# VHH binders against Putative asparagine synthetase [glutamine-hydrolyzing] 2, part 18

Target 1, 228 residues: Putative asparagine synthetase [glutamine-hydrolyzing] 2, of Methanocaldococcus jannaschii (q58456r2to229)
Amino acid sequence: CGINGIIRFGKEVIKEEINKMNKAIKHRGPDDEGIFIYNFKNYSIGLGHVRLAILDLSEKGHQPMGYNVDEDKIIYRDDELDRADIIIVYNGEIYNYLELKEKFNLETETGTDTEVILKLYNKLGFDCVKEFNGMWAFCIFDKKKGLIFCSRDRLGVKPFYYYWDGNEFIFSSELKGILAVKEINKKENINKDAVELYFALGFIPSPYSIYKNTFKLEARQNLIFDLD
Key: E = the ipSAE of ESMFold2; O = the ipSAE of OpenDDE; V2 = 0.75 times the mean of E and O plus 0.25 times the DockQ between their complexes.

## First folded at step 11 (VHH; framework vhh_7b18_3)

Design k18 (from k13 with S30D A33T; at its last look DockQ between E and O 0.59; V2 from the best seeds 0.00; counts 0 for: pae E 4.8 > 2, grease 26.3 > 24.2)
Fold by OpenDDE, look of step 11:
Structure k18 (fold): chain B 228 residues (1-228), chain A 118 residues (1-118)
Amino acid sequence: as target 1 above (228 residues)
Amino acid sequence: QVQLVETGGGLVQPGGSLRLSCAASGFTFDDYTMGWARQVPGKGLEWVSYIISDSETYYQDSVKGRFTISRDNAKSTVYLQMNSLKPEDTAVYYCAKDAWDYLFEDYWGQGTQVTVSS
């Protein structure tokens, strides 16, 4: 699986952008894909997901996944995600999602750990990640609160790249996803520090990436954007 | 179509020198970083040096002070001057264009063999 997203101010996000990102990382999930676009008056959001269905390819596993809090319903279809209060794109596995369901008395309809993430976030907020045992990278759009919540697991198993220049936030499971929609002059935007680290260590450690304004979310790290 | 052609390899004794050249075509040379990597049979590819500009060059620690990367934009060519060669430098040397984050999508030439042996 792979996740993609664009959050920007002052310019609408179009479906084609997310589609390009999804295509760029399609190899991570060739079985299914989803796109959510939300253009608000002061910000625009696009979320994308590519799915690898190893066991079961059903609509219940489709992402982005939405949660309508008032109706206590999960939304599966892209064209109905406008009805959701909370939307997630998620790559990973929460090992203890059944235990969490019981512990917090969550009613579930999909049987997926994704639903448990959504509902536990609704209940506990950002602290929900403290309960998770597993590997994950996800982005939650909380429409009611007007915020973006991104998280990466404690060991950094699932990748999370992002671009941030103070006005536009673009994230993807791979750098290719970001570069699919963000044109970067690679020569001019080389991160010299990252290059030095690469030659010294043989890899670029988090949070650095090879290009300026491009980063890797560190293990155990969360990103929160207040959109209002 | 992107094309990279490496030349200048050969057999040299320890302490000797070689100068590698990479002729590039099929893209706007000035807009891209260029670099050299090397591979020993049975081992992974390792980066040796990268050049952005004359004032922006990078080297792995094992070659610092011995190797010098340079570029001639007018000729669309990148060079690797290798001095004080060691047996450990024996490898196939490849020229690369923007060889970041695209492990298998990067453009390489056919490579040139460098052998350092007494």
Scores: ipSAE 0.020, ipTM 0.436, lowest interface PAE 4.5, mean pLDDT 89
Fold by ESMFold2, look of step 11:
Structure k18 (fold): chain B 228 residues (1-228), chain A 118 residues (1-118)
Amino acid sequence: as target 1 above (228 residues)
Amino acid sequence: QVQLVETGGGLVQPGGSLRLSCAASGFTFDDYTMGWARQVPGKGLEWVSYIISDSETYYQDSVKGRFTISRDNAKSTVYLQMNSLKPEDTAVYYCAKDAWDYLFEDYWGQGTQVTVSS
């Protein structure tokens, strides 16, 4: 599976941009794809997902996945996501999700670990990741709190790349996804200090990349954007 | 779509010279950086040299002063002039678009063999 997203201030995100990102990483999830677009006051959000459905072929595993808190309803159809309060794109496996259902008395309807992430985020906020045993990279958009919450597992197994220049945040499971909508690899965008570090050390230290404003989210790392 | 074709490899004696060429197509060559990496037998892939412009070039320590990277944007070609060759320079040399170390190998050529021995 693969995840993509754009958070932009001062300019809308259009569906075709997310579609380009999904196409760029289609090999990660050839079986299914989804897109969510949300334009609000002074920010816009696009989320994308591609899914390899070998293990679970049900429609209930479709992403982006939404949760309407007041109705206690999971939403997994793209054209119904406007009803959701919390929306996630997620790549990973939460091995203990069944135990977490029992521990927190969660009423679930999809049988997915994705739903468990959403409902535990609703109960515990950012601390939900302390309960997870697994591998993950995800992005949650919380409409009511006006925030974006991104997280990567403690071992850094699932990839998460991002670009941030103060005006837009673009993320993807692979750098190819970012490159589909932002030409970060042109020569004027090369971080010359990173080039020097590579030739001195044989690698570029995390979280940096060879490109300006482009990073790899570290193992155990969370990113939180206050959209206000 | 992106294609990189290396030429100019061969067998040379220690102290000799070779010039490698890499013909590029499928992208706007002038907009991107280029580099040379090598696969030494029994070792991993390593960056040898990197070029942003003719005035902005970078080299690993072991080749500084001996190797010169250059580019001809009109011909969409990057070169590696290799002088004072040593047996430890024996490798398959790959031309690469962008920074090899951070991106998956979709942006590299098929390679050309350089062998330095008596």
Scores: ipSAE 0.197, ipTM 0.674, lowest interface PAE 4.8, mean pLDDT 86
ESMFold2 (binder alone), look of step 11: mean pLDDT 82; pTM 0.839

## First folded at step 13 (VHH; framework vhh_7b18_3)

Design k19 (at its last look DockQ between E and O 0.40; V2 from the best seeds 0.00; counts 0 for: pae E 11.9 > 2, grease 24.9 > 24.2)
Fold by OpenDDE, look of step 13:
Structure k19 (fold): chain B 228 residues (1-228), chain A 117 residues (1-117)
Amino acid sequence: as target 1 above (228 residues)
Amino acid sequence: QVQLVETGGGLVQPGGSLRLSCAASGFTFSDYAMGWARQVPGKGLEWVSYIISDSETYYQDSVKGRFTISRDNAKSTVYLQMNSLKPEDTAVYYCAKDAWDYLFDYWGQGTQVTVSS
């Protein structure tokens, strides 16, 4: 699986941009894909997901996945995600999702760990990640609160790359996803510090990446954006 | 399928010169940085040089002023000109392809460079 997204101020995100991102990382999940676009007065959001169906290819595993809190209903279809209060794109596995369901008395309809993440976030907020055992990278859009919440697992198993320049936040499971919609002049935008670190350490450590304004989310790190 | 093939290695006396070549295929060569690394038997991999473009090259301190990395995008080839060679430069030299999220993801078979009197 792979996740993609764009949060932009002042310019609308179009479906084609998310399509390009999904296409760039399609090898991570060739079996299914989803897109969500949301335009508000001062910001625009696009979320994308590509899915690898290991066990089954049902609509219940489709992403982005939405949750309507008032109706206590999971939204599966992209064309209905406007009815959701919370929307997620998620790559990973929560090992203890069944235990969490019991511990917090969650009623579920999909049987997926994704639903458990959504409902536990609704219940506990950002502290929900403290309950998770597993590997994950995800981004949640909380429409009611006007928040973006991104998270990476404690060991950094699942990848999370992002671009940020003060006005536009672009994230992807791979750098290729970002580059699909953000043109970068390599000569002008190479992060020389990152290159030096590589020669010193044998790898580029988080949060650095090969290009300026591009980063790796650190293991165990959360990103929170207040969109208001 | 990505392929990297090194050539140009051999035996040379101290103070001599060699020019290594790496022919690349299976990817858009001009879109990726390239590098050279070397390994002495029983020791770890040591980076030697890295090239993004003609104006963006990097070297280990031990080879600065002696080695020059270059590339020909039309031929999909990266080069390592090695001058003023020293016995300490004796190693298997590997060509490497840059990766976006990892600095390098593919390697050649290597070419032996031996500097001895």
Scores: ipSAE 0.027, ipTM 0.461, lowest interface PAE 2.9, mean pLDDT 90
Fold by ESMFold2, look of step 13:
Structure k19 (fold): chain B 228 residues (1-228), chain A 117 residues (1-117)
Amino acid sequence: as target 1 above (228 residues)
Amino acid sequence: QVQLVETGGGLVQPGGSLRLSCAASGFTFSDYAMGWARQVPGKGLEWVSYIISDSETYYQDSVKGRFTISRDNAKSTVYLQMNSLKPEDTAVYYCAKDAWDYLFDYWGQGTQVTVSS
């Protein structure tokens, strides 16, 4: 699976931008894709997801996935996501999600670990990740709290790249997703310190990437934007 | 469509010199970093040199002082001047274009360099 997103603080996000990001990483999830757009006066958000369906193409596993807290209802259709209070794009596997369902007495309807993440985030806030045993990269948009919560698993198994220049935050499971909407692969954008590290080490260590303003989210790292 | 075409390989005696050229097309050459890698017989692929600009060049330790990378943006060409060649420099040499966070993502077809008596 793959995740994409754009958060902007002064310019709208259009569906075609997220569609380009999804197409750029479609090899990660050839079986299904989804898009969510939310344009507000002070900020705009686009989220994208591509999914590899291992056993079947059940629509209940579709992302972006939303949770309407008041109705206690999961939303997994793009055209219904405007009713959600909390929306996630997620790549990973939470090994203990069934145990967490029992521990916190969660009523679930989709049979997915994605739903357990959403409901446990609603109960525990950012501390929900302390309960998870697994591998993950995700972004949660919490409309009521006005925030974006991004997280990566403790071992850094699932990828999360991001671009941040003070005005827009763009993330993707792969740098190709970011490049679909932001032209950063030019020599004036080369991070010379990362080149020196590559020659010294044979790889570019987290959080660095070869391009300026572009990073890897570190293992066990959370990143929170207050949208207000 | 990105294309990289290497020329200048051949057979040379130890201590000799060769100049490799790589003609690039299909992208705005001056905007991108370029490099050379080689496939040594019986070994894997290894990087050789990398150039961002005329003042920003990098070399593997085994070739420092003997090899010089350069570029001509007007001709969309990158060069590798190889001096004081040794038998261990025998390899297929590939021209390469920069990659996202891996050093290179596009490669030429390669040119054979053989250093032998």
Scores: ipSAE 0.000, ipTM 0.269, lowest interface PAE 11.9, mean pLDDT 82
ESMFold2 (binder alone), look of step 13: mean pLDDT 84; pTM 0.845

Design k20 (from k13 with D101L L103E; at its last look DockQ between E and O 0.73; V2 from the best seeds 0.00; counts 0 for: pae E 2.3 > 2)
Fold by OpenDDE, look of step 14:
Structure k20 (fold): chain B 228 residues (1-228), chain A 118 residues (1-118)
Amino acid sequence: as target 1 above (228 residues)
Amino acid sequence: QVQLVETGGGLVQPGGSLRLSCAASGFTFSDYAMGWARQVPGKGLEWVSYIISDSETYYQDSVKGRFTISRDNAKSTVYLQMNSLKPEDTAVYYCAKDAWLYEFEDYWGQGTQVTVSS
């Protein structure tokens, strides 16, 4: 699986941008793809997901996945995501998702760990990640609160790259996803320190990437954006 | 579409020299950093040299003082002058556009074989 997203101010996000990102990382999930676009008065959001269906090919595993809190319903069709209060794109596995259902008395309809993430976030907020045992990278859009919440697992198993320049936040499971919509790879944008580190160490340490304003979300790290 | 074509590889004796060339097309060459990587059979791809500009070049420690990377923006070409070649330099050498050890396979050329042997 792979996740993609764009959050920007002052310019709308169009479906084609997310399509390009999804296409760039399609090899991570050739079986299915989803797109969510939300253009608000002061910010625009696009979320994308590509799915590798190992166990279940049903539509219930489709992402982005939405949660309508008032109706207590999961929305897994792109054309209905406008009804969701919380939307997620998620790559990973929460090993203890069944235990969490019991612990927090969560009713579920899809049987997916993704649903557990959504509902537990609704219940516990950002602290939900403290309950998770597993590997994950995800981005949640809380429409009601006007908030973006990104998270990476404790060991940094699932990748999460992001670009941030103060006006636009672009993230992807791979740098290729970001490059699909942002030319961050021009020579003036090369992180020279990162290059030096590579040739000194044999790798680029987190959180840095080869490009300026482009980072890897560190293990156990969360990113929160207040959009309002 | 990005295209990279490597040339200049071959068989040389230890202590010999080769000059690799990479002809680039499909993008504004002068706007991007270029580099050379190599892969030994059974081993992973490793960066050998990287060039942003004439004053900004980088090298793997194992090739410092022996290899020189350069570029000609007018010709959209990057070069790797390899002197004092050693058997351990034997590998397939790839030209790369700005890609840095990520899944950017499309930004690599077909490669050119360099064999250093007595």
Scores: ipSAE 0.745, ipTM 0.897, lowest interface PAE 0.6, mean pLDDT 93
Fold by ESMFold2, look of step 13:
Parts: C-alpha cells; sequence; structure tokens
Structure k20 (fold): chain B 228 residues (1-228), chain A 118 residues (1-118)
C-alpha cells in the first residue's frame, strides 16, 4: 500500500495532481486506488491511496477512509467522503487492533484495523498512537478541528516522505510520488551538506535529506498542522 | 526521454591517465547535478564523484587528487579526468543524472569499461 497527499495554501489542489502521485507509486498497490479533495477558504487538501489487497479485495478496505462521528458511520467510497468528519490514508498493520476493539468496547463495521485507528483517534486524539503495536504511516485530516495529523511507527517500518516550503506540504510513501507533482531534484534543491556527509560517511545520516525542503518523517514521530 | 552515453574507457597501464565523457540529452542539462559511479568486479556500485557547478565538486577519498570531474553545459557533457590510475580503479563507470534517484533507469548511462593492468 501507498499514501499520497498535498496540503496547499492559496491555491487549489486538483484531482489530476493526486492521480499523478497515485500512478507514480501504483506498484505498491495495483488492486485499488482512491482520491479525496477538500477545498476551504484558505487551504486545499488532496489525499491519495493505492492498495494491495493481501487478505481480501472487499470494498470495505478502500481508502481514503472516512468516519462520520455523529452518525457513527464509516465511509469508504470516494464520492461519499464529503460527509466524513475525519479522513485517513494509511499504510501499515496494527497487530493488536482486535485487543483494542475489546479494550475500548469499539463497535466496528468493516473488520479493518484502519477503522480502529479512526475510532481511537476520535476517542483519544493524538494519544491514540500510544496504544498501537504495529507498523504504520498515516495522515489524518480532522475537518472539524481543522488539523492534519501525520504519524510513523516506532521502528520506522512504513515509509513517509514529505516536502514543506512554508506554502505547501506534499507527502508520499516514496520520493517519486512527490516528484510527480514537484521537481525536487533540480541542482538548486540539492542539500550540499548532505552530499558532503555522504562522501565522508557513505550514507546520509538523520535528520539530513539530499533535497532541500524534503524530509522523511522519523521513526516514532508525529507531525501536526493547525490549518486555522 | 533521458539519454546518457559514456565514452572514453579502455585499457591503461598503472600510473596512466584516461578521460571519460558523458553526452546527455532529453533534459535541460544545466538544471541538474551529475555524477559518476563505478561497479568494481565482485563489489557493489559506489559513487566516485559528483558535480553541481564548476566550483561545487565532490570526490570519494580514494580518488581525491587523482580524479577531476567537470561539466560543459553548452555541450551537455560531463567529464571525468582520471590520473595516476591504479588496478583497483578497474570498473565499469556509469554517468548519472542527479546521482540520487538510481531507481529511475533513465537516469543512468550504459557504462564504459576501464581496465588498469600491466
Amino acid sequence: as target 1 above (228 residues)
Amino acid sequence: QVQLVETGGGLVQPGGSLRLSCAASGFTFSDYAMGWARQVPGKGLEWVSYIISDSETYYQDSVKGRFTISRDNAKSTVYLQMNSLKPEDTAVYYCAKDAWLYEFEDYWGQGTQVTVSS
């Protein structure tokens, strides 16, 4: 599975941009894909997902996945996501999701760990990640609170790359997803300190990145954007 | 479509010199950094040298002082001048666009063989 997204201020995100990102990482999820676009007064959000259906091909595992809190309903069809309060794109596996359903007495309808993430986020906020045992990279858009919550598992098993220049935030499971909509590899964007470190050490140590304004989310890290 | 064509390889004696050239097409050459990597027999790929601009060049320690990377943006060409060659410099040398996106096969040349032996 793979995730993509763009959060942009002052200009709209168009569906074709997310489609280009999904196509660039299609090899991660050849079985299914989805897109969500949301425009608000000073920001625009696009989310994308490609899915490899390892266990089943049911539509209930489709992403982006939404949760309407008042109706207690999961939304997994792209054309219905405007009714969701909370939307996620997620790549990973939460090993203890069945234990969490029991511990928090969650009523679930899809049988997915993705739904458990959404409902625990609604109940516990950012602290939900403290309950998870697993591997993950995700981005949650909380429409009512006006925020973006991104997270990566404690061991950093699932990838999360992002670009941030103060005007737009672009993320993807792979750098080539970002490259599909932003030319990050021009010579003016090369981080010369990272190049020097590579030739001295044989690798680029954290937190350095080879391209300016382009990073990987570190293991056990969260990013939170207040959109208001 | 990106094309990179290396030339200038061959057989040289230890202590000799060789100049590699890489002709590039299919992209705005002056917008991108360029690099040289080599595949030593029985070992993996290693980066040898990297160039952003005329004054921004980088070398692995084993070739510093012996190899010089340069570029001619008007000719869309990157060069590697190799002096004081040693048997351990024997490898297939590859030209690369940007140097860091190796999974894009279009970003690599086909390579040129350099053999340093008596």
Scores: ipSAE 0.462, ipTM 0.818, lowest interface PAE 2.0, mean pLDDT 88
ESMFold2 (binder alone), look of step 13: mean pLDDT 82; pTM 0.836
OpenDDE, look of step 13: ipSAE 0.474; ipTM 0.824
ESMFold2, look of step 14: ipSAE 0.413; ipTM 0.797
ESMFold2 (binder alone), look of step 14: mean pLDDT 81; pTM 0.836

Design k21 (from k13 with L103F F104L; at its last look DockQ between E and O 0.72; V2 from the best seeds 0.00; counts 0 for: pae O 3.1 > 2)
Fold by OpenDDE, look of step 13:
Structure k21 (fold): chain B 228 residues (1-228), chain A 118 residues (1-118)
Amino acid sequence: as target 1 above (228 residues)
Amino acid sequence: QVQLVETGGGLVQPGGSLRLSCAASGFTFSDYAMGWARQVPGKGLEWVSYIISDSETYYQDSVKGRFTISRDNAKSTVYLQMNSLKPEDTAVYYCAKDAWDYFLEDYWGQGTQVTVSS
């Protein structure tokens, strides 16, 4: 699986942009893809997901996945995501999602760990990740609160790249996803510090990435954007 | 459509020299940094040298002072001058486009074998 997203101020995100990002990382999930676009007065959001369906090919595993809190309903169809209060794109596996379901008395309809993430976030907020055992990278759009919540697992198993320039936040499971919609002169925008680190260490450590304004979310780290 | 063709490898004695060349096509060469990586049998791919411009070059510590990377934009070619070669330099050397995260995917050539042995 792979996740994509754009949060932009002052310019609307269009479906084609998310589509381009999805196509760029399609190899991560060739079986299905989803797109969600939301335009508000001062910001625009696009979320994308590519799916690798190993066990469940049903639509219940489709992402982005939404949660309507008032109706206590999961929304897993793109054309209905406007009804959702909380929307997630998620790559990973929560090993203890069944235990969490019991512990917090969650009613579930899809049987997915994604649903457990959504509902537990609704109950616990950002602290929900403290309950998770597993590997994950996800981004949640909380429409009611007007915020974005991104998270990466404790070991950094699932990748999470992002671009940030003060006005636009673009994230993807791969740098390629970001570059699909963000034109960067690769030669001029190489992060020289990152290059030096690579030659010194054999890898680019988080939070650095190879290009300026591009980053890797650190293991165990969360990103929270207040959109208001 | 990106193509990278490495040449110049061979068998040399310790202390010898080789000059690798990489002919690039399928993209605007001057817009991208170029690099050389190598793979020792049984080990992972490692970067050896990277060039943005003549004044911006990077080297792995193990090759500093011995290897020199350069480029000719007019010929769309990147070079690796290897002097004072050591047995531990024995590897397949690959040319790579500035696709740091994609190196293992689409942006390297067939490689050229470098063998340093007495």
Scores: ipSAE 0.034, ipTM 0.502, lowest interface PAE 3.1, mean pLDDT 90
Fold by ESMFold2, look of step 13:
Structure k21 (fold): chain B 228 residues (1-228), chain A 118 residues (1-118)
Amino acid sequence: as target 1 above (228 residues)
Amino acid sequence: QVQLVETGGGLVQPGGSLRLSCAASGFTFSDYAMGWARQVPGKGLEWVSYIISDSETYYQDSVKGRFTISRDNAKSTVYLQMNSLKPEDTAVYYCAKDAWDYFLEDYWGQGTQVTVSS
């Protein structure tokens, strides 16, 4: 599986941009893909997902996945996501999701760990990640709170790359996804300090990155954007 | 569409010289940094040299003073002049379109073998 997204201030996100990102990483999930677009006065969001589907549960495991809190309903069809309050794109596996269902008395309808993430985020907020035992990279759009919550597992198993220049945030499971909509690798974007450090040390130490404004989300890290 | 073709490898005696060339096509060559990496037998890839512009060149310590990277933007070609070659320089040398992610084949050539042996 793979995830993509664009959060942009002052300019719309169009479906074709997310489609290009999904195509660039389609090898991660050739069986299914989904796209969510939300253009609001102060910000615009696109989310994308590619998936290797399990046939009997494919439709209910579709992403982006949404949760309508008032109706207590999971939404897994792209054309119905406008009704969701909380929307996720996620790559990973939460090993203890069945234990968490029992511990928090969650009623679930999809049989997926993705649903458990959504409902625990609704119940616990950002602290939900403290309960997870697993591997993950995800982005949650919380429409009512007006925020984006991104997270990566404690061991850093699932990848999360992002670009941030103060005007737009672009993320993907692979740099190829970002490159589909932003040319981050031209020579003007090379961080010369990172090159010098590599030749001195044999690696590029954190927090340095080879491309300006382009980073990996580190193991155990969360990012939170206040969209308001 | 991106193509990188290395030439100039071969068998050379210790102390000898070789000049590697990498012909590039399928992109605006002058917009990108270029580099040479090598894979020593039984070991992983390592960057050898990197060039952003004629005045912005970088070298691994073990080759500094012996190797010179250069580029000709008009010919879309990057070069590695290798002097005073040593047996430890034996490797497959790859040209790269500034790829620091070794998983992206689009940014790497097929490689050219350099063997330094008596």
Scores: ipSAE 0.360, ipTM 0.776, lowest interface PAE 2.9, mean pLDDT 87
ESMFold2 (binder alone), look of step 13: mean pLDDT 82; pTM 0.843

Design k22 (from k13 with Q60R; at its last look DockQ between E and O 0.65; V2 from the best seeds 0.00; counts 0 for: pae O 4.6 > 2, grease 24.8 > 24.2)
Fold by OpenDDE, look of step 13:
Structure k22 (fold): chain B 228 residues (1-228), chain A 118 residues (1-118)
Amino acid sequence: as target 1 above (228 residues)
Amino acid sequence: QVQLVETGGGLVQPGGSLRLSCAASGFTFSDYAMGWARQVPGKGLEWVSYIISDSETYYRDSVKGRFTISRDNAKSTVYLQMNSLKPEDTAVYYCAKDAWDYLFEDYWGQGTQVTVSS
């Protein structure tokens, strides 16, 4: 699986941008894909997901996944995500999602760990990740609160790249996803410090990436954007 | 389609020299940084040198002062001059387009074998 997203201020995100990002990382999930676009007064959001269906290819595993809090319903279809209060794109596996369901007395309809993430976030907020045992990279759009919540697992198993220039936040499971929609002169915008680190260490350590304004979310790190 | 063709490898004695060449096609060569990586059997791929421009080059510590990377944009070719070669430089050398995080991308050539042995 792979996740993509764009949060932009002052300019609308269009579906085609998310399509390009999904296409760029389609190899991570060739079985299904989803797109969510939301335009508000001061910001625009696009979320994308590519899906690898190992066991079952059903609507219950489709992402982005939405949660309508008032109705206590999960929203599966892209064309209905406007009814959701909380929307997630998620790559990973929460090993203890059944235990969490019991511990917090969650009612579930999909049987997925994704639903448990959504509902536990609704209950505990950002502290929900403290309960998770597993591998994950996800981004949650909380429409009611007007915020974005991104998280990467404690060991940094699932990848999470992002671009940030003060006005636009672009994230993807791969750098390629970001570059699909963000034009970067690779010669002019190379991060020399990152290059030096790469030659010294054999890898680019988080939070750095090869290009300026491009980063890797550190293991165990969360990003929170207040959109208001 | 991106194509990279490495040449210039061979067998040399310790202290000898080789000059590798990489002919690139399928993309605007001058718009991209180019590099050389090498792989020893049983070990992972490691970057050796990287060039953005004549004034901006990078080397791993173990090859500094011995290897020189250069490029000819008119010929879409990147070079690696290897002097004072050591047995530990023995590896398959690959040319690569800007692909720092893309170890499995189609941005590598077939490679050229460099063997340093007495």
Scores: ipSAE 0.023, ipTM 0.381, lowest interface PAE 4.6, mean pLDDT 88
Fold by ESMFold2, look of step 13:
Structure k22 (fold): chain B 228 residues (1-228), chain A 118 residues (1-118)
Amino acid sequence: as target 1 above (228 residues)
Amino acid sequence: QVQLVETGGGLVQPGGSLRLSCAASGFTFSDYAMGWARQVPGKGLEWVSYIISDSETYYRDSVKGRFTISRDNAKSTVYLQMNSLKPEDTAVYYCAKDAWDYLFEDYWGQGTQVTVSS
């Protein structure tokens, strides 16, 4: 699976941009894809997901996945996501999600760990990640609170790259997802310190990347945007 | 569509020299960094050399002083002059348009074989 997104403060996000990002990382999830667009006066958001669907529950496991808090309903159809209060794109596996359902007395409808993340985020806020035992990279858009919550697992197993220049935040499971919508790979954008590190060490250590304004989210790290 | 075509490979004795050329098309060549990577059979790809501008060149330690990367923006061509060649330099050499962090097939050439053998 793979995740993509754009958060932009001066310009709309259009579906074609997220489509390009999903296509760029399609090898991670060739079986299914989804897109969410939300253009608001002060900010615009696009989220994308590609999925490797192995089993019959493909539709209920579809992402982006939404949660309507007042109705206590999970939404997993792209054209119905405007009714969701909280929307997630997620790559990973929460090993203890069944234990968490019992511990927090969660009523669930999809059988997915994705739903458990959404409902625990609603219940515990950012502290929900303290309960998770697993591998993950995710982005949650909380519409009512006007925030973006991104997180990466404690070992950094699932990838999360992002670009941030003060006007737009672009993230992807792979740098080529970002490159599909932002030409950050022109020569003036090469991070020369990262080049020197690679030739000295044989790899580019986290959080550095070859491109300026481009980062890896660290293992065990969270990133929060207050959109208001 | 990005196209990269490597030439200049071949068989050479230890201590010999070769000059690799890479003709580029399908993009504004002068806007991008270029590089050479190599693949020894049974091993992964490794960057050999990288060029941003004539004054900004980078080399793997094992080739420093022996290999020289250069570019001609007017001809949209990047070169690798390989001197004092060693058997461990034997590999398929690929020209690359700034594909550092991930392989994009459109960002790599087809490769040219360099064999250093007695």
Scores: ipSAE 0.351, ipTM 0.775, lowest interface PAE 3.0, mean pLDDT 88
ESMFold2 (binder alone), look of step 13: mean pLDDT 83; pTM 0.849

